# Designs tried in a protein design chat: VH-VL binders against Exosome complex component rrp40 (rrp40). Part 5

Target 1, 240 residues: Exosome complex component rrp40 (rrp40), of Schizosaccharomyces pombe (o13903)
Amino acid sequence: MAEVEEKGLLSYYFPGERIPDSIISQDGSIRLGPGLVFQKKDREEEIVVSKAGRLHQTGKNAMLIDSRTKRYIPATNDQVIGQIISRFAEGYRVDIGSAHIAQLNALAFENVTRKSRPNLNVGSLVYARVSLADRDMEPELECFDATTGKAAGYGELKNGYMITGLSLSHCRKLILPKNTLLQTLGSYIPFEIAVGMNGRVWVNSENLSTTVLICTAIRNCEFMSDEEQIKYCKDLIKKL

## First folded at step 23 (VH-VL)

Design z3 (from y5 with light chain Y52N)
Fold by OpenDDE, fold request of step 24:
Structure z3 (fold): chain C 240 residues (1-240), chain A 120 residues (1-120), chain B 106 residues (1-106)
Amino acid sequence: as target 1 above (240 residues)
Amino acid sequence: DVQLVQSGAEVKKPGASVKVSCKASGYTFTSYYMHWVRQAPGQGLEWIGYINPSGGYTDYADSVKGRFTITTDKSTSTAYMELSSLRSEDTATYYCARKYRGEGQYFDYWGQGTTVTVSS
Amino acid sequence: DIVLTQSPATLSLSPGERATLSCRASQSVSYMNWYQQKPGKAPKRWIYDASNRATGVPARFSGSGSGTDYSLTINSLEAEDAATYYCQQYSSSPLTFGGGTKVEIK
């Protein structure tokens, strides 16, 4: 019997699904944002999802469904950027923008032991590889290259800025060798970048302003020709 | 129905080794963590270790680290724990326990237990 | 390691009485569970994530708590409730259990 997965905060919900009572604060009146409605069933008031999306808590007693996030379907060996949702003994629950929250074992890092495992906090960003993908199960992540066993850039993403909501097509283009945009930007400004196949990109540079500019460029150049991208970058650099 | 069936009782001498089995049925074996917990006679519960679904990751309590080894056989849906360098203090009932896969973090099913007695 | 201290060690009460079992953690935990164990039997999941009753657990059982302080309450004891109850934290490795509270029914 397929065990019914318990959904919680940051989980993806479909219309008609009920928000579990365990997520609902019992302190005071609940304010429902977009995508949530009160429904009376059998004299009990329930919170029901009206639009597909992820459940977010915006305040102590406020929740909404974020429907802007395109659903990422995990695939084995995809590199993804995730956000740590919770910590437990074996590791972490990680939001990677999929229907299911991913699992990251604390030992799924290069040369790590229980005592030396990375200490990731809730809210931390992680660059990881999907090691297991199943439609009916929580995907599993690892923070090392499958072939070499080395970190190879996987792990905690400290500092920087994460872009969300990028098209998967755009992300696929960004990981290609000889990407015009990234090469052009890199020729002017040193920066680090992690591209997730889940529509997320992380950038870090010398300062926040520069990082934001790079992120803006990445977002804005999705539909630009190579020539347009080069011109855009040149103009952008003049503003720095 | 989910079932965890463990091997029978064992009596060993100090320094000896024993391998306890936990056969799982009624679910996808390779999708769940398996833990081991022991209980000395008249004492409380002590976590021993776990193995992840793929078998690639294991962790152990300090009390048994280096002596106990947890493995799985996917073909038979069986988890194993090998107890080596047995000590008298290892005398206990050993339980396999499946970890729930979902939002909650708990053991949802337990084996019936295997008693291991270490005596000179 | 997170140490869980349960109190009392033994609780002897009459049917119909209220029982309160305490579990204190040496550090703040996010996941606390309770297991019921009867003599000669394996533990059973009883309360999970501090306040959720497992399937088949009577309504007279309740769990509460957060941070370092947790409790299991039996509102009206029945003879069948005689068992040892263990709290368990699942927040950090190694997993740890409390010493247990033995509930005896007079």
Scores: ipSAE 0.880, ipTM 0.951, lowest interface PAE 0.5, mean pLDDT 93
Fold by ESMFold2, fold request of step 24:
Structure z3 (fold): chain C 240 residues (1-240), chain A 120 residues (1-120), chain B 106 residues (1-106)
Amino acid sequence: as target 1 above (240 residues)
Amino acid sequence: DVQLVQSGAEVKKPGASVKVSCKASGYTFTSYYMHWVRQAPGQGLEWIGYINPSGGYTDYADSVKGRFTITTDKSTSTAYMELSSLRSEDTATYYCARKYRGEGQYFDYWGQGTTVTVSS
Amino acid sequence: DIVLTQSPATLSLSPGERATLSCRASQSVSYMNWYQQKPGKAPKRWIYDASNRATGVPARFSGSGSGTDYSLTINSLEAEDAATYYCQQYSSSPLTFGGGTKVEIK
């Protein structure tokens, strides 16, 4: 068997998986919240996941599984929206809602040189493409088109607002060129949008109030017909 | 089991070049970055640079840029480091080191080292 | 460049004693690692991210620290622990190592 990369804090876990010793303090008592249980194995006690979700540290010596966030399964060439978690020498660790935190090399941008490398802060959002999707290790991301090397809309998403938890089916409809909701809203309001296959959508417009209105419309329209979406948009615009 | 096996010792004259190989086994070569580090006799460790085997991009320490070239051959799972215009201060043991891909940021496996001696 | 200063340069202790090795960074770092190197051998993964023992590292080793000040402690020194220990930061390029602390057993 090949070496298996260990999962870390903020990674997504499924029932039966073991929490790596590297995360667990060996000094002092540990409190387990929902989704985690102690299990004995071979003279040692292990912490095992009992409910699917993201591992979260809620205080010193306290952990739980946050089941509200659904796990994204990375697929090569998916467009995703990620959030910078940390920096390291080669680039960034990026949360994309998958079991593993993703990696984005600082050189994976259009026309980058070592002097013009991006300087993304923790918490910044990026629009990226999955370049490596392997179940056993961290996914890799790139902020350029694989064929042309051009940014093509990838890169840091500045300002705006992100919503999460959208289904893949919904996201695929949103990226269609003639999406009824987005065309209707666009006829009244200028805005930018980025749609990630990881259930994340980013919107930016002239102000926060309008941006939130657009995000609300996107979230509420999933099961509406085209006619319903048009009526909904017109009613919503009247409020501004 | 992960293993990094480097080429044998080299003795060179100033001005020559040297190419050190690092053959990887026991893992998917293109999924891990490979770094190079050197250690002069009786001294500490100095980072040289790395390569991403899948994307081919490299980065180097400023102090060594221009004379070092790091490459890979995916078909043989081998990383190479070439150093040109050799000087006596390049006498060192050269190591390849694999970057761990996970929560931690560190080198998890090292080659056995290749001694390069530069003397007139 | 982030400079890592290790102290002491050499630490000579008897078996069973507690050894403490220090590593100070010239600026704050988020990723500090330790490697063990025995004479004539390649370095080995030892402690990563300040406090995590690599697989196979005995429990008598522990790492601690944050920001600029880091340490490696050997709770009860054993003969096999004689080696040079290097700290290494992985927070910014270029990667840098400390000068090493040589641990000797009297």
Scores: ipSAE 0.609, ipTM 0.826, lowest interface PAE 1.6, mean pLDDT 86
Fold by ESMFold2, last read:
Structure z3 (fold): chain C 240 residues (1-240), chain A 120 residues (1-120), chain B 106 residues (1-106)
Amino acid sequence: as target 1 above (240 residues)
Amino acid sequence: DVQLVQSGAEVKKPGASVKVSCKASGYTFTSYYMHWVRQAPGQGLEWIGYINPSGGYTDYADSVKGRFTITTDKSTSTAYMELSSLRSEDTATYYCARKYRGEGQYFDYWGQGTTVTVSS
Amino acid sequence: DIVLTQSPATLSLSPGERATLSCRASQSVSYMNWYQQKPGKAPKRWIYDASNRATGVPARFSGSGSGTDYSLTINSLEAEDAATYYCQQYSSSPLTFGGGTKVEIK
């Protein structure tokens, strides 16, 4: 009988996941670095993840989430997931994980007029295409398909959750229209997904536990065969 | 070195059109927004529009809407403004200004200005 | 439209005196800049993002403020500081400028 393996040090964690007691020293207080918070649940304190990343022990009774990733190198026509950093007269500054912050013009959306332009807040996520990649300058983004001018799924990503730090080869597999994992998961669980070539994937489903399960599946499947992915999905469905 | 060199002064009659050039040098032209700002004699500065040369996005002030067009020629690194149906109130010095591209939001370089005089 | 009100309209002071130029916005802004303009010349970048001096701007110039209230201070005026100074907001379209403060040296 296959047992769900408990996550440990250097495993990837997502917001909302609990740090297993087996990792936590029960003698003395624990220091929490970035990405970890104490949360009161059922009359007890638990340590939960607040930022996606790998759990790293930095000393006796000290832990943090290491969110370090390679910097993304923009390439023209890459789809990326960005986070709005600031708003100014012409549009938005957008973090895409590259050396420079990207720019997104407020008019770079389907059927936008001055009166009907999107109103994106700081912290909002967007699915966009790199329209200009110049390593010496800020990249530019557009939220429409270059050929058709249609939104084509680009634009603000509301709700859901973003995971980061995926390899480029993994993202290339996930964006394929016939991806085995996503097709198999989709046959059991309704969800939305956006895949960025900047190592970011956004998932939205009906509830947080299902979203976390899907995100975990996406990250864990990188080196699985198609058959392994199908069996993995069936095992995950038992957790619902 | 970054330079913005504008075309020479123009004297026009009401109802005519004027086209002002702004030739950029010392940087990658398509990587920076270009704005136009005008200043009537003895008055302050008025923003009138911009263009993103890479994407072709433009936006214009209400005061010149419908009569004002900004274009670019990427091969010569030149931005143009054209203002049609000229009125006496369009008499001003017209400046091109490059938008800084980075963490600050401001105009980092200005052209020398082009005076446009509209008189009968 | 965000209206920027500069005061005073004209500031006439002797060399060595401190000048304070005010710029008030009709609503909160995130980006406020200052430009210097001498007669017959284009404006020059002077102070950007409220408090950063552009390259070549003397240390006697300082900018401050946030929200709706901004100021430009010239400590110990010099003859070459005679110019008109414009504030500009970059937070919302359309971009707007203040009416200017003309600094004159007696």
Scores: ipSAE 0.589, ipTM 0.823, lowest interface PAE 1.5, mean pLDDT 86
Fold by OpenDDE, look of step 23:
Structure z3 (fold): chain C 240 residues (1-240), chain A 120 residues (1-120), chain B 106 residues (1-106)
Amino acid sequence: as target 1 above (240 residues)
Amino acid sequence: DVQLVQSGAEVKKPGASVKVSCKASGYTFTSYYMHWVRQAPGQGLEWIGYINPSGGYTDYADSVKGRFTITTDKSTSTAYMELSSLRSEDTATYYCARKYRGEGQYFDYWGQGTTVTVSS
Amino acid sequence: DIVLTQSPATLSLSPGERATLSCRASQSVSYMNWYQQKPGKAPKRWIYDASNRATGVPARFSGSGSGTDYSLTINSLEAEDAATYYCQQYSSSPLTFGGGTKVEIK
């Protein structure tokens, strides 16, 4: 049973969650920025999160929730995680968190023919590469490496959990060859991961509890130093 | 106004080849799939193939696979279908039809048709 | 392949009568469309996504259906409605058409 970790500054909050009094400065009047609201419950005033994100202190008596939910703008050769929203004869419409729904041709897979094409369902997740990006048009996706023509990890993502709403900068850090967080976690637990440049990350491990733990770590470590990440992961693993 | 204008009628012998064109105008060529549908005399409609907006992907009906080739020229906004190894059964009126790459799964505009007659 | 069976093959009715055209699919389909074709002319989009009339299609035309069973209805036939109507599925490749229903006006 995973113990509930006490949330503090820089922790990720969901809408409806209360900010602990221990984090709130008791000196004078607190100023609430975006993502925070005052709520009266039973004649007591509490600070509640209105938007998902990380808690930041911007001043001595000022706090806000940093919700980096910028809409993803497709760029050619970006790896993205998408969700199938519809099927049709030529392929799929895929939500990749951009203004336009992307197109994935059924033949845009390694060594695929009409008869052997993957059968993706509505709701299925796919790891794909942006093959065409135009601001005024639906982006196009492919599930193979542009250079080799091989799948190279692209394709349907099965049995995992997808994290949404990550900052694009965080995702960029996660794909680096030497990522402290992922290396640390990987040293303790085997898992699979797909990182999308569209603020989405997919994780799969041996069981749901472990997967959730890893996802939690990924969300919470965005603003931590390497040393802090290592310590955090070690402590988190002890709870397994 | 959207227009799909196809090339003229063709008469060929069995085993010969013919290339039919479909020139598009009045819209962004690269925003649409181009499909081809044929109709034998007095018969129904038969889908035979498509090319995606970028021109990188094609698919064909089994009846024409290996013999028919669909291509596009973006610079002239023209789709082509080359019919090779023609058979008498290929005698038909051939239509190009566009399909939007986004929402809506239907053919909204059709060419006027190109009649290809294969006779000995 | 998805087979679309249209019935009847021919429908001969008088002006003002109601016409019902059937299209049955061999398996569940999405994005069923209907096209109108007059002799010597290219097909025209008529009904799309089962129940939506294309631009310029008279209100007397309606489409309905889901899964494997679809229909096109003409509430009050007019002389200009004489044509062959084809159903077409867009859910899977290869794309397929029904055999068509020829509507004749007496």
Scores: ipSAE 0.865, ipTM 0.945, lowest interface PAE 0.6, mean pLDDT 92

